# Ledger of designs, part 30: VHH binders against Flagellar brake protein YcgR (ycgR)

Target 1, 263 residues: Flagellar brake protein YcgR (ycgR), of Thauera aminoaromatica (c4kar8)
Amino acid sequence: MAELSTPSPASPAPLDGGRGDELEKFTLRGARQILQLLQDLITHRGLITAHTGGGHSFMTAVLKVDEERGRVVLDPSPDPQANRRALAAPRLTCVTQLDGIRIQFPLVGLGEGQDKGRPALFAPLPAEMLRLQRREFYRLQVPLAHELSCLLKAEDLARKPVEVSARVIDIGAGGVAVVVPTGAAEFVIGGTLPACRLALPDGEPIELDLEVRNLNRQTQRNGTEQLRVGLRFAALPRAADTRIQRYIFKTERALNAKARGGL
Short names: E, the ipSAE of ESMFold2; O, the ipSAE of OpenDDE; V2, 0.75 times the mean of E and O plus 0.25 times the DockQ between their complexes.

## First folded at step 4 (VHH)

Design C8 (from na14 with S53P; framework vhh_7n9e_1)
Fold by ESMFold2-Fast, scan of step 4:
Structure C8 (fold): chain B 263 residues (1-263), chain A 119 residues (1-119)
Amino acid sequence: as target 1 above (263 residues)
Amino acid sequence: DVQLVESGGGLVQAGGSLRLSCAASGFTFSSYAMYWGRQAPGKGREWVSGISPGGGSTAYASSVKGRFTISRDNAKNTLYLQMNNLKPEDTALYYCAKQDWYSGEFPYWGQGTQVTVSS
């Protein structure tokens, strides 16, 4: 399953611990920085994938930071077996993303109990958090106003060719994440989608082959379900790579200018 | 509760064939992509093959492409792996797997079925 869990800011899979010395510059160890980052995850409703080892994980979220008791309060899984595995694990590896940046941290000494009458999981505050700002892991969250799309060539449930216009939600040097309505087409991790067309605001659509790297279902606020598809650029031509990077840089600069008092 | 039960493994000579089955229950089988993984002694689990919900799209590890064929029968909630031209390197415990859609990870594995290929 190693090939199906390639790490990126948009991937829930943990990074290899053998890169510890290269990752040290991205590691937060200050108590105030850790508290602020955890609070940012609460504010932005960051969903966290908690890995319990042995290929097991569950979705959680930070519900609260209890500074006086030095602990985080986590949302338990609706699956009792996932909670039992988590409580038995010597360590959880928590992976999430905030504004295109991968965040990873360990939790040790997980316990269970109640918070204001509701079931909750508790763990001591992590001593360190990884906030990975590196080109290969960076993902630009695509502004809704850009209406960025990728035309996917896939098959429907009846094995008939279908073209699906998918909304691009993030983009990086190695790929894109897109969302499609549930049932619009079928996907499998490791499968190749040939001759897809990525539409950027400037110029002609880029024709490229995409490899499916991850699949996640998301329930929208209106209750509808959508499929998030993580796609890797296969055999990306240099001209296409340059154009994608130009879009990312130009969009980042525009967003930074807007945030700092631009229009 | 997701349950996956593999069968069909055994001892076979190099160049031989085996067909593995996985009986799935506890979820709407036809709505999920399904996967085969394997683990050789002393090694981690490795991905072998995957198949989309309706069976129209398949994927294979380079080491097995052209020799293995994944298929499914949604009416019977069963996943299959047809293994041809088996090699000693294919010796492993073979697992059926389902992805957790919310996390994107693979927490659902069966007990496995042993495949041993002699030379």
Scores: ipSAE 0.359, ipTM 0.802, lowest interface PAE 3.1, mean pLDDT 82

Design C9 (from na14 with G54S; framework vhh_7n9e_1)
Fold by ESMFold2-Fast, scan of step 4:
Structure C9 (fold): chain B 263 residues (1-263), chain A 119 residues (1-119)
Amino acid sequence: as target 1 above (263 residues)
Amino acid sequence: DVQLVESGGGLVQAGGSLRLSCAASGFTFSSYAMYWGRQAPGKGREWVSGISSSGGSTAYASSVKGRFTISRDNAKNTLYLQMNNLKPEDTALYYCAKQDWYSGEFPYWGQGTQVTVSS
């Protein structure tokens, strides 16, 4: 019964149209709610992946919400070709996360111009924004200081078994997203990685089977390339599920307390 | 420009076999995982199978596992799907797909090859 593989709701890649009907209950359509969410993205300096179609995307951010003119102002790409593709696209699909919650919205009618003398992209305010706020869609952005890792058991490009220590960048009830060096291991969407080991604080590593759900390559500003892998928990024992949930809640509470001045 | 050309479809009776081929060009075929999908009349697109760049790892939808075999020939830039024990429910337009590395989406599809399984 498998549908064509769709990225995790928490991944930077857009959700496919087959899930649209299920997601209607998470769609914001109130003008005030949309304005507030866009302002929250500005306040938290949220980075947005803007998909232009044809497999192309670029990194942007909301610089300003112009309520009087009914538009958003976006940071253009330093790559002129990416900007040309965006302007030619009938629609941008924008994907980001705020406090572990996936946010997705369309932008239609993209134009270019200047904001305060600097190049900028402009689009009408979206009529709707998707905000996945259910527990099963929630993803904790793992603090770098936690050094959370998952030992993946995979195959290299020569079909030899390889163990790769991958940095966990986010975690939720249904899975993790990890980063691996490009070329370190080979993955296929729908494939199973058996007996991987998730290292959580305060205990032995958790052995679990992971299913590959999405794959994204990202070129960093220094020219290095990393592979981001979205992994679903294929078979999770109750004790492991409890430990993962405890880690998520404890870490959220600590982050919230730190944000409020260490209470 | 990425080009994917499927072939090998046709009309076959239930219990029969077909072998589909996908000829790829415009990219380094040996560097990418490849996939087969299908769309039956009146239904959405369904993922069927995937194969890693080296051919060492494969994945299958539960509906076809044990009946279909995905393979590739990197020297010929060709992807294959061997379909055995075909069922009327396998009737669909079959297409190969290349995932985009950077977005994770499947923007590259061929025109497809029609498979019709009679009861």
Scores: ipSAE 0.398, ipTM 0.798, lowest interface PAE 2.7, mean pLDDT 82

Design D1 (from pa4 with S31Y; framework vhh_7pa5_2; at its last look DockQ between E and O 0.03; V2 from the best seeds 0.00; counts 0 for: pae O 12.0 > 2, placed apart)
Fold by ESMFold2-Fast, scan of step 4:
Structure D1 (fold): chain B 263 residues (1-263), chain A 121 residues (1-121)
Amino acid sequence: as target 1 above (263 residues)
Amino acid sequence: QVQLVESGGGMVQPGGSLRLSCAASGFTFSYYAMSWVRRAPGKGPEWVSTISGSGGSTSYADSVKGRFTISRDNAKNTLYLQMNSLKPEDTALYYCARDLDYWESGTFDIWGQGTQVTVSS
């Protein structure tokens, strides 16, 4: 027990307890609620990360809900290998975020076909969808205009020190997700990157230690391959935590103001 | 508090079978998807399989598909991995993990101590 914070293959539990009763409370099982949430994802053109297992994922979106046939229609990946992997998988785990709300659902029985003459993936409607609204699960999608970056202190394949400037794509109370070019550095799940520097729009960069939590290879529509790296804050000075929270709240407020001003 | 305890590992010849178990305590087991993750000597963790909270949905890594079966008994708060047609490449420490599968913070919330599987002639 005393060694909960040591680098172990077993990740420690969050400091605040388990999520059992709260996860069930936020699980949607009603057919009407599921249909409405899927339609909300279509309306907002929500991007979905579909996990196919083995650390592989691709970006998709719900194109259509076919209520009569009880199916969803998904945008296929520009990477044919990702589509083959998805069709071979018994299950997709779909993860997305809508207005700071974490949405997660399984799709089982994936098939391929055509929608209006274009390739599409389809699956039966999910029996359940998880919808989480808690602070520790909230992730702000970083506006591209903010040019938010994190200078990573990592190693290359030869174990030589390398510095990689990574674009921050989302940020929350517990960490950041970044994108790096494939091959820029070697990342190991559970590994620690010490003395990285997070650049926020206001003030000096924040020096912090980051733990690698996940790795996802993705192919963009233009054929560019990139690596998405999920990074946990291993330790945060109180001043750093305050600055990160202030950035999140300020940016969310600005985004909400723009959304409310639009149609 | 929250605890996961793996068992059932051991030494087996290629082509043999083993059944791993994971006893969960300290949380509402049926609310969580559960996974098996393995680490071979000198390698990073590799995801093996996931099962939904109800047991209605399962997924497998390509390397084990058709050979391994994940299952759970929610009344006993226990997760299982039936491993058939074992290969030397399956030699690893196998961990039971509580799984939320959200991309920004990794797949696994809690892991157990692990159980060693060795496949050799």
Scores: ipSAE 0.000, ipTM 0.113, lowest interface PAE 13.0, mean pLDDT 77
Fold by OpenDDE, look of step 5:
Structure D1 (fold): chain B 263 residues (1-263), chain A 121 residues (1-121)
Amino acid sequence: as target 1 above (263 residues)
Amino acid sequence: QVQLVESGGGMVQPGGSLRLSCAASGFTFSYYAMSWVRRAPGKGPEWVSTISGSGGSTSYADSVKGRFTISRDNAKNTLYLQMNSLKPEDTALYYCARDLDYWESGTFDIWGQGTQVTVSS
């Protein structure tokens, strides 16, 4: 089984202060709401990607909600190693979709056992569930060797203008995701970063306006925390769009060739 | 409403072929990588194949490499899986899934209901 090494979706950084209001709008914390949503996931037989950290994940499903015991029953991985990782993980980040809405929720305290004679994973009910907007566009994971960067024009906590050089981790027709050191700048979901500069390998940086769409804290394997910032192209000139599309296409082709053993 | 609907499953003898289809609706199909995932009885889900939004990139699990071909028609909002040289081990419920990240993330957010493939003598 090809373990899909998915980077653990960074838990949405708690938006500290008044700016967290938008993410809060999408966060369910009510016990009844959480139970209902979990039941809906069962009803729809939705598969879930469970991230165990360190870039590892496995596919699972909510099999049952045990309200009496306050726990969820999950389908274990057919890969024993994935299950071991899951059990060893301090937290699972579960990602799925229902009715076109991305759902993300944490599970902590994972255990193994049996449900009706079948192997199962158990976890306490999530304390919160996030309903996130869908990505509008496919995003190519940027190879580390390409060293794409984006100079962000942002503000610090004091609302002083700061420039942050961010590594681009994925790119699509609609935007980019970048990683920045924690505390490098303050980002607000829905906020615009004007006159940013996206550096592509094929020429001069592209100047563009970026809208912050999501914020996620990521813990690296080395324990270092980073902020993943999802950014939408707010205004993209046609020439820039063409360059981005060309880059994506070329990169995808190269990756595919490599995957096929051609490189 | 965002929906994926699989079809084309059935019973086939070992060595036979099937072509699965997945009709997508409710989202811009070409903007997303798409994947096939299967679940055999008593086993967990297994990733089978992924294709990029443009269709320019494809990847396969080692278990199906050389036998299965993933493709898509963006004009028809349809994902395909050509399965050749089928084996009993390929017996599973096959799901179409929307993939948010093609290469490394393996994050699937939307799933169909699945289509049953049975390989038996």
Scores: ipSAE 0.000, ipTM 0.213, lowest interface PAE 12.0, mean pLDDT 84
Fold by ESMFold2, look of step 5:
Structure D1 (fold): chain B 263 residues (1-263), chain A 121 residues (1-121)
Amino acid sequence: as target 1 above (263 residues)
Amino acid sequence: QVQLVESGGGMVQPGGSLRLSCAASGFTFSYYAMSWVRRAPGKGPEWVSTISGSGGSTSYADSVKGRFTISRDNAKNTLYLQMNSLKPEDTALYYCARDLDYWESGTFDIWGQGTQVTVSS
């Protein structure tokens, strides 16, 4: 028998709220755009993971768009318990991938019924849909062995300059997340840290301006506290962007090679 | 190479049971609704049953409702038809078919070679 085609990989879990404001620019809210994207999912037979909450999900697909009634029609699960959970859920979070583009949208008010004599699930059209290319949402988790750091040119509470060497925990096209000891400097959401230096393994550190986007206190296993600081790259030159993308690509390849060698 | 291969046909007495299988290869099976269609000697094709890509929605011709059960195993790329309470009228060559539009069109673009089911005393 000939080799069977490989199915598309399952969609990843929903993007969490830690990126909510940075994802807004990729959110479609126009009715025509939403209808076209749903039609694209129908045409390309996109499989959707519908998350019902509590870690539960089921596979579905958009069967059609009923514009007359303002509804989307979904393929029910073969598992009756999954259908019951979906009908009881206040919200379905639908996640799918279309030709390398991640698509995510909420459905509320799910109901059951039949259309043209066939069972289906129904919901009002979503008011919004998120559409991202991978590079727009991907963040590489930096291996500890790389010991990536970023020298932050920050200020203390007296507005005096301080330098903080912060460990980089993730990196993407638009920024980094770092950790610092609590109290190492004063960070203000929306504040700019000029002339910081990102140390990549290859070449000289990259000088860049960073904008503080989020702050989160964390307690380590030993009880010490540290601050997670989300930082956006301000106005990144092409050469710096190329170096960052090269680091991400090479590190991903190395991590994937180890994963493929596993059982 | 896209292929559908039916199996499980045979001879059975009226009132008996039979389970047909259809092995799919060369395409992403879970993307497509699947149908069983039968052709009795000297007659045209008769739709029997359809199942959605997920397996969550099924439909049947009136002539087989309550006696036949369509199912699928997407992990094994296999479609099934459980046939119970078989009648001589069920004698036919049974085909599995890939259904391009479960809901609206009912257009079948790929067919298997069929498996013979014969119900006689």
Scores: ipSAE 0.013, ipTM 0.559, lowest interface PAE 8.2, mean pLDDT 83
ESMFold2 (binder alone), look of step 5: mean pLDDT 87; pTM 0.867

Design D10 (from pa4 with S30D; framework vhh_7pa5_2)
Fold by ESMFold2-Fast, scan of step 4:
Formats: structure tokens, sequence, C-alpha cells
Structure D10 (fold): chain B 263 residues (1-263), chain A 121 residues (1-121)
């Protein structure tokens, strides 16, 4: 087949456009934010999968952002057919990732030209960019042997300050789920718990502001009630984010290696 | 500090062989799939090959399949690309690249400075 493109490694599919209402909160439309994100892709040499429609895509990268002319300059494909398909397409859907964040944006009006005497593709700056933290949807079930805990700074039923050491049962990029005895503290969905401390194996506890997102009350077999609390990281310094991601990856790797016949 | 450093490039005649190496530091190497990506003079980047974190799975671009072999040594935090039966069209700057996540691959968040491979007579 004459039109087969060289496959790129597991190119991620574009997110469904019909979910635009749900993705609105992750959509950037500010000119400065768009320019900064494109510049970050240049700085980190972010590789982009550009989807041209009809199941075709190619790998590219942002070479330059021309703020004065409102244009991006892209590396053309080494495959001439891919470039012809891109130029003929009414729209490119560009997908990439930066620091665990999925970035997706449309380019319309693609043209061909030269940058510093070399072939290049160019398009007007996108009017919008989707910036979605995909890892916020992934939750690692914390092994019981790790005994991960989070010291919660909350209020008791009488609205007095209380500190509760809660067992972490799952953890992701966006938050943790913990269990506490019912009545140990009062939680309000949307409420914030300032200066909580997450104990990870490597180093000092991480101080975090947590937002209560979910509450699930469960009655244990012995009649004791337990409360499962879903907590979102309200603000996460990069160093803390790095430590949490490292813990997740190391633990998942160890579990996967063990399942495959050894640690 | 996350870093990838490529080496092993050079000049070789058509039909020759080269072995590229990539030394990784600053991250848990075996938790990530790793790739080789090349950029020929005046051309955009072209994906060459990927290897899973464990080394149990590999994939190759059609242009290099049967000629190139990707491998890794997780004890040494090193990625390799064995290139055999080199052709003039393999002339390019070769980059070592880290796939962002082992559970969602196909995008790269870091790559090195590259090592130059020139195939000519």
Amino acid sequence: as target 1 above (263 residues)
Amino acid sequence: QVQLVESGGGMVQPGGSLRLSCAASGFTFDSYAMSWVRRAPGKGPEWVSTISGSGGSTSYADSVKGRFTISRDNAKNTLYLQMNSLKPEDTALYYCARDLDYWESGTFDIWGQGTQVTVSS
C-alpha cells in the first residue's frame, strides 16, 4: 500500500471533541499562556504527534514562535507524503506531553515555507490549547506493607482543631484517598485542610494543603464505622510533585516486576 | 538533574556498522520506555525505535527494521542502538529520548544533545 506511513511509537489518540463541555476548565485561551506553553515545548524539545485525519499522523516539533506575525513554525516530516497530507488537511490536531501534562491543540491554515533557509511548516497561533494533567486520573493502590500515612489538620465534631493520622489507601498525581474512624474529625466537601503532612518513605514529610472532594462512610464487619476521604492537592510545589510521582512509579514498577516473576 | 548523554556516532561507509550508547541519570531508568529519534540535515525528527522499561518489548520504524537493534542495560542506566548495514539515508543526528510514562507512551519529555552519524563513501 503506497499510502502507508511509518508508524510512530504508540501515538496517543486525540481526546473526543464531543467532551468539550467537560474539558473547558482545562482549555487555555489567553494569548500569554498559549505563547508560554509553546515556548516550553521548544525549550524541552517536546515531540508532537500531528494528526492530519483519515488515520494519518506524523511527528513534528515547534521550531519557533513568531509573536509579531502570530505564527508557529514546525519541523516538516522526513516523509514527503506526510507533508503533502498535512498541507491538504483542513486541520491538524497536535498532541504532546510536557512534565506529565497532556497538551492538545488545533492548527488551521497550514502552509509551507522556509526557516533560516530550511524547509518548514507554518500555521497561525492556535486560539486554544488543552492542558490536561492525565496522571490526576491514575490512582496507585498503596501496598499495606508501606504503611503510608497523612497527618490531617482538621476539626472535630465540636469544631475544635484536631490532628488525625490517616492511612493512605491510594495515591495519584492529583491527590490521595485516606481512611479515618467515623467521628475522629468533621469533613465538608469543598473544605480545605491546611498544612497536612504526607509521609513518604524517602525523606521528610511533605507539607500539603488538601481539599476534601469525596466522602464515603462504610460500616465494618465488627460494627465500627470507617470514613474514606478523597483529598485533592490544592497546591503542589514541583519538588513535592516530583517526590510523589517518583514514589508512584517506583512502586508500580516493583509491583509489575514482581507479577512478572521477580523484583 | 535529569540527563541523557549520547555517544558512539561517527563516520562510516555504506554497509558499515555503529553502536550508539545513551547514559541516563537523574531518574529511575527502568520505569520508562526509551526511544531513539533521528533528525537528518534539513528534515524533521523521525522516530527510529522504542524499548519498554523491562526490555521485554521493542518496536522499529520500517526504514530500519532488520538492520537496527535497540537494547538496554538497566543495571548501568544505559540505552543502546546497534546499527548494521548502514545506508547514506541513515545520516542524521541521533537522539536518545525518554517516553513520558510506561502506561501512556508515544510522547517524549526529554532527549539529549544527540550524536552525529554520517554514512558516506
Scores: ipSAE 0.000, ipTM 0.254, lowest interface PAE 13.3, mean pLDDT 77

Design D11 (from pa4 with S30Y; framework vhh_7pa5_2)
Fold by ESMFold2-Fast, scan of step 4:
Structure D11 (fold): chain B 263 residues (1-263), chain A 121 residues (1-121)
Amino acid sequence: as target 1 above (263 residues)
Amino acid sequence: QVQLVESGGGMVQPGGSLRLSCAASGFTFYSYAMSWVRRAPGKGPEWVSTISGSGGSTSYADSVKGRFTISRDNAKNTLYLQMNSLKPEDTALYYCARDLDYWESGTFDIWGQGTQVTVSS
C-alpha cells in the first residue's frame, strides 16, 4: 500500500472563508499599513504564491510599490502559460509568509507591461491584506507586565552547555515563543532542549522539554536584531498542562474585561 | 547579506542523475532547516524535500521518495539534492529555500535564484 501524497508546504491554500469574523481581527485596511506590509515583503524578498483559480498558481514577488499610481509591480512567471492564466483570471489570491506570519491579499485587474525595460505584471493596490501569525491565532500574547521567562538549556557556538533566560512573548497549549539576544545561544530547528524551566507569575518554575520549531530574526527600530524562537512542548505533564491552561484562561479573561471597556 | 546560490542543473535523459548544490552565506547555516522547492512549467511551486539544521531528520514529497536524497555539509554551508532515476515529470526550476519551520507550511523567508532541470529524451 502506497502512502498518501505529502502536502506541499510551499503552495499554501487560501484561508477558509467561513472564518470571516475571526479573520477580520487580522485584516489590515489602513493605506499606510498596507503600504508598509508590501514594502516589508520587498525588503525581505518574500516569495508569493499567486492562486489564479482552478487549482492553478505561480510563484511571484512584489518588485515595487508605486504609491503615486496606486499599484503594485509583480515579478512575472518565467512560464508564459502561467502569466496568461494570471491575466485571464478575474482575481489573484496572493499568499506568502514573513517571519512566521501568514500574509494573504487579493489582486484584481491584473495587467502586463514593462518596468524599467523589463517585463512586469501590474495590479491596483489591494484594499485589504490579511496578516495572520499562525501562533497568534492559537496563542496568548503575554502582557509585558507579567514578565514571563523561560530558562533555556541550550548550547553555545562551541557546543558547550549554556543557560539562557528568555522572555516569553506568546504561549499556547502547544508551546511558547521566546526572544533571545543574538548570539546568546545556538538553536537548531528540530533540536530538543531538555529540562527547561518555564516561570509563570505564580508558583515554582515548570520543568519541561522543548523542541525548536522555528527561528525568526526580527530587526528592531534601532537596527539591532533579536531572535524569536518558537518552542514546542515535547511532552507536557498533566499538572504542567493544567497550570499553563489556567494562566492562559485567567489572562484572557482579564484582557477581555479591559477590551469591553471595563477596568 | 543573506544569499542562496543554486547550481548543478542541466539537461538529462530519463533514468539519469543530477546533483544540485546550494551555497549559503550571510547566516548561521546549521541553525536552519533547508528545503528544495520546484516549479514545473504551468504549475505552482511544489515542495520537494526538507532537512533539519543538524541533518538528523529529512522529509520528502511522495513523488520523489526513494529517488531523491537531500543532504547538507554544515562545515561548507552547502545544501545538496541528489536526484536519481529522473523522469520527464521532474522537469522544473529547482529552488533552495531557508525554512523557518521544519514541520508546517514551509515558512520560507529566503530563496535562491533557481536552477533549471530538464528531463527529456
Scores: ipSAE 0.005, ipTM 0.411, lowest interface PAE 9.9, mean pLDDT 79

Design D12 (from pa4 with S30R; framework vhh_7pa5_2)
Fold by ESMFold2-Fast, scan of step 4:
Structure D12 (fold): chain B 263 residues (1-263), chain A 121 residues (1-121)
Amino acid sequence: as target 1 above (263 residues)
Amino acid sequence: QVQLVESGGGMVQPGGSLRLSCAASGFTFRSYAMSWVRRAPGKGPEWVSTISGSGGSTSYADSVKGRFTISRDNAKNTLYLQMNSLKPEDTALYYCARDLDYWESGTFDIWGQGTQVTVSS
C-alpha cells in the first residue's frame, strides 16, 4: 500500500505537446481519415492506454469499427473496477502509437455490451484524432554537468506551501521531467504549480506555470526513493519559449558533435 | 519488421526467483525507454517497471520495488526483469513494451504474447 499512486498505466497522463492551437495542424477531422486510422490500429494490433481521469487508466485495443452504427468496439479490462471507472468517466483520453507516430483521441459516451457473445465496450467514433510524428515527442536528456534545476512551488501533505528545488532530467518544447526526493511535496495529476522557476545556464530563471502530467517513483542506486514528475508548460510566453528552444538546439547540436566524435 | 519476444516465465514456489528476457528487433533499441507490464487473472494491466534508453534511470511499481530489478543490454537488444522473493500476487502474464518517451511513461506501441509467471505451491 502507498498513499501516492503507484506509477502504472493508471498513473501516467498523455503528453500534451503545448498549446491547443499548435496541435491543430496535426488533428484529423475527416470521417474517412479517422476510419482509416482506426482500421490501421486494428490491423497492427495497436495497444491503447485509455485514461479515465484522476490518474486511472487501463489497456485496451480497437476490436472493430462498426461504420453502420458509427461506433468503435473496444477490448474491456479484465478488472471490473477499471471498466466501471471508464463507464462513469465523462471522457476517455486514448493514447497509442503506430510506426513511430503518436495517436491520441477522445472517446465520449462509452457503453458496455457484447460483441459476438463476448463482453465489449462501445463508443461513438471520435470526431477528431491527433497524429504526431516522432520529432514532436523529442525530449533532450539534460547533461548532468549542466545542473539544470526548477524551483517548484508546491504543497506538502498538510496543503502548506513548500518550495522544492528539483533536478531537470529532460526538457522539450512542451515541458520538463524533474526528480524530487520522496516526501518533499505532494503532486496530483492535473494539478497546477504556479510561478515555478526554471533555471537555464544563461540569464534569469524563467517563471512559468506547470501542470503535473505524470508521476513515477524511482529507486536510486543507494536505495533512496525519488519521484519523477512530468510537467507541462501551461502558459509559455514567446520569449521564454525562444530561450528554451535555443537551449535545446544548442545542447542537442553539442551532443551530436560529441556523438560523432565517438562518444 | 518490429518485434518484441518475451521469455523466461514458468512455475515457481513462493520465495523463488525468475529472470524474464525480451528480445527486441527491427528498431534502434537504445533510443527507446522500455517497460514491463503484467496482467493477472481478474485484474487490469499493471505497470511493473521502466528503464531509460541508456539504462541510466529506472522506476518501479510500489508492489515490486526492492524485489525486482529491470536492466538492459543494448549491445544484444535485450531487456531483462530479475524477479526475486516472488509472491502468489506476482502471478500474471508479463509483457515487454516499448515506450514512446521516458517522459510519457505508460504509452506503449509494441507488445508480444507475453510470458506466463505462476507463483504457487
Scores: ipSAE 0.006, ipTM 0.211, lowest interface PAE 10.4, mean pLDDT 77

Design D13 (from pa4 with T28Y; framework vhh_7pa5_2)
Fold by ESMFold2-Fast, scan of step 4:
Structure D13 (fold): chain B 263 residues (1-263), chain A 121 residues (1-121)
Amino acid sequence: as target 1 above (263 residues)
Amino acid sequence: QVQLVESGGGMVQPGGSLRLSCAASGFYFSSYAMSWVRRAPGKGPEWVSTISGSGGSTSYADSVKGRFTISRDNAKNTLYLQMNSLKPEDTALYYCARDLDYWESGTFDIWGQGTQVTVSS
C-alpha cells in the first residue's frame, strides 16, 4: 500500500496551448515526423510525465507504435488510482525531454487492454507533437578549470545589500546555476538581482539582471552546506548574449574534442 | 558519445542484497544529479532514488527508504545503488538516469539499457 503513495519527482508544467501561434513553428504535424519522434522516445526509453488534469500526473513510457491500428502503447502506472484518473481524463498532456529538447504532445481517447499478455494503455497517435529546440533549455556544464564566477547583488536576512561571489556550475542561453555558501545571502524565488556581474574567461565581466528560479540546499561530505541557485537572465543586451553563446560553443567544442581523444 | 551502462543485477532470494553500478561516459558526471528508476514487469516506471552532483544530498521513494542506499564515485564516473533486505516487489529492470535541468526537476534525458533484478525464492 505504501508503494502506491510513493512521491515522484516534481513534474514540469506543460506549455499552454494559448501560445499556439508562438509555438506553431515548433509543432510537428507530419505523420512521418510524428512516427520518427515517437520511435526516438522508444529507442532512448524516454520517461514521460503524463498530466491528467487537476494537478495529477504519472510516469509512463511509450512501449511501441502500432501503425496498423494508428495508436501508441503506453506503460500503465503502478498506482491503480493514477490509471483510473488517466482513463477518466478527456486528455493527457505528455511531457518529456530528449537531448535537451522539450517534447510535448496530447493523447485523447485513452483506453486499457493488454499487449503481449501484459496490461497496457492505448491511445490514438497524436495529431501534433511540440518539439522545442530552444537554446534556453541547453546547459553547458562549466569546467572547474575555467573558474567562472558571478558576482551577485543580493540581500541578507535583514534586507541589507550584500555582494556574493558565486561559482558558476552550468550556463545556458537562458541562465546560469551557481553555488553559494549557505547563509551568504537570502534568495526568494521570483526575486530579481539587479546589476550582477558574470565573469567569463575572456574579457570584461558582463553586467546583467538575474531572476531567481530555483533553490537547492545541499550538504557536502565535509559537512559544509552549500546553496545551488538557478538564475534566469531577465534581459540580455545583444552583445552579452553573443558573448555567452560564443563561450558555450567554444567550450562545448573543446570538451567534445577532449572526450573523443581516448576513444 | 554520452551514455550510461548499468550492471550488477541478478537473481537473489528475499532478504538478500545486491549492488548495482552505472558507468557514465561522454559528459561531466559530477555536474549532474543522477537517479535510479525501475520498471517492474507489466508496470510503468517508478522513481527509486536521486543523488546530487556532489553526493551531498540524497532522496528515496518511501517503498525503498531504509533499505536502499544511493552513492556515487565522481573520480570513476560511477553511480551505485546498494539494495538490502530485498523483497519480491523489488523485482524490476533498474535504470540509471541523468536529471537534465536545474529548472525542470524530475526530467530525465539519458538512460541506460537497464539491469534486471529478480527477487524470488
Scores: ipSAE 0.000, ipTM 0.205, lowest interface PAE 13.5, mean pLDDT 78

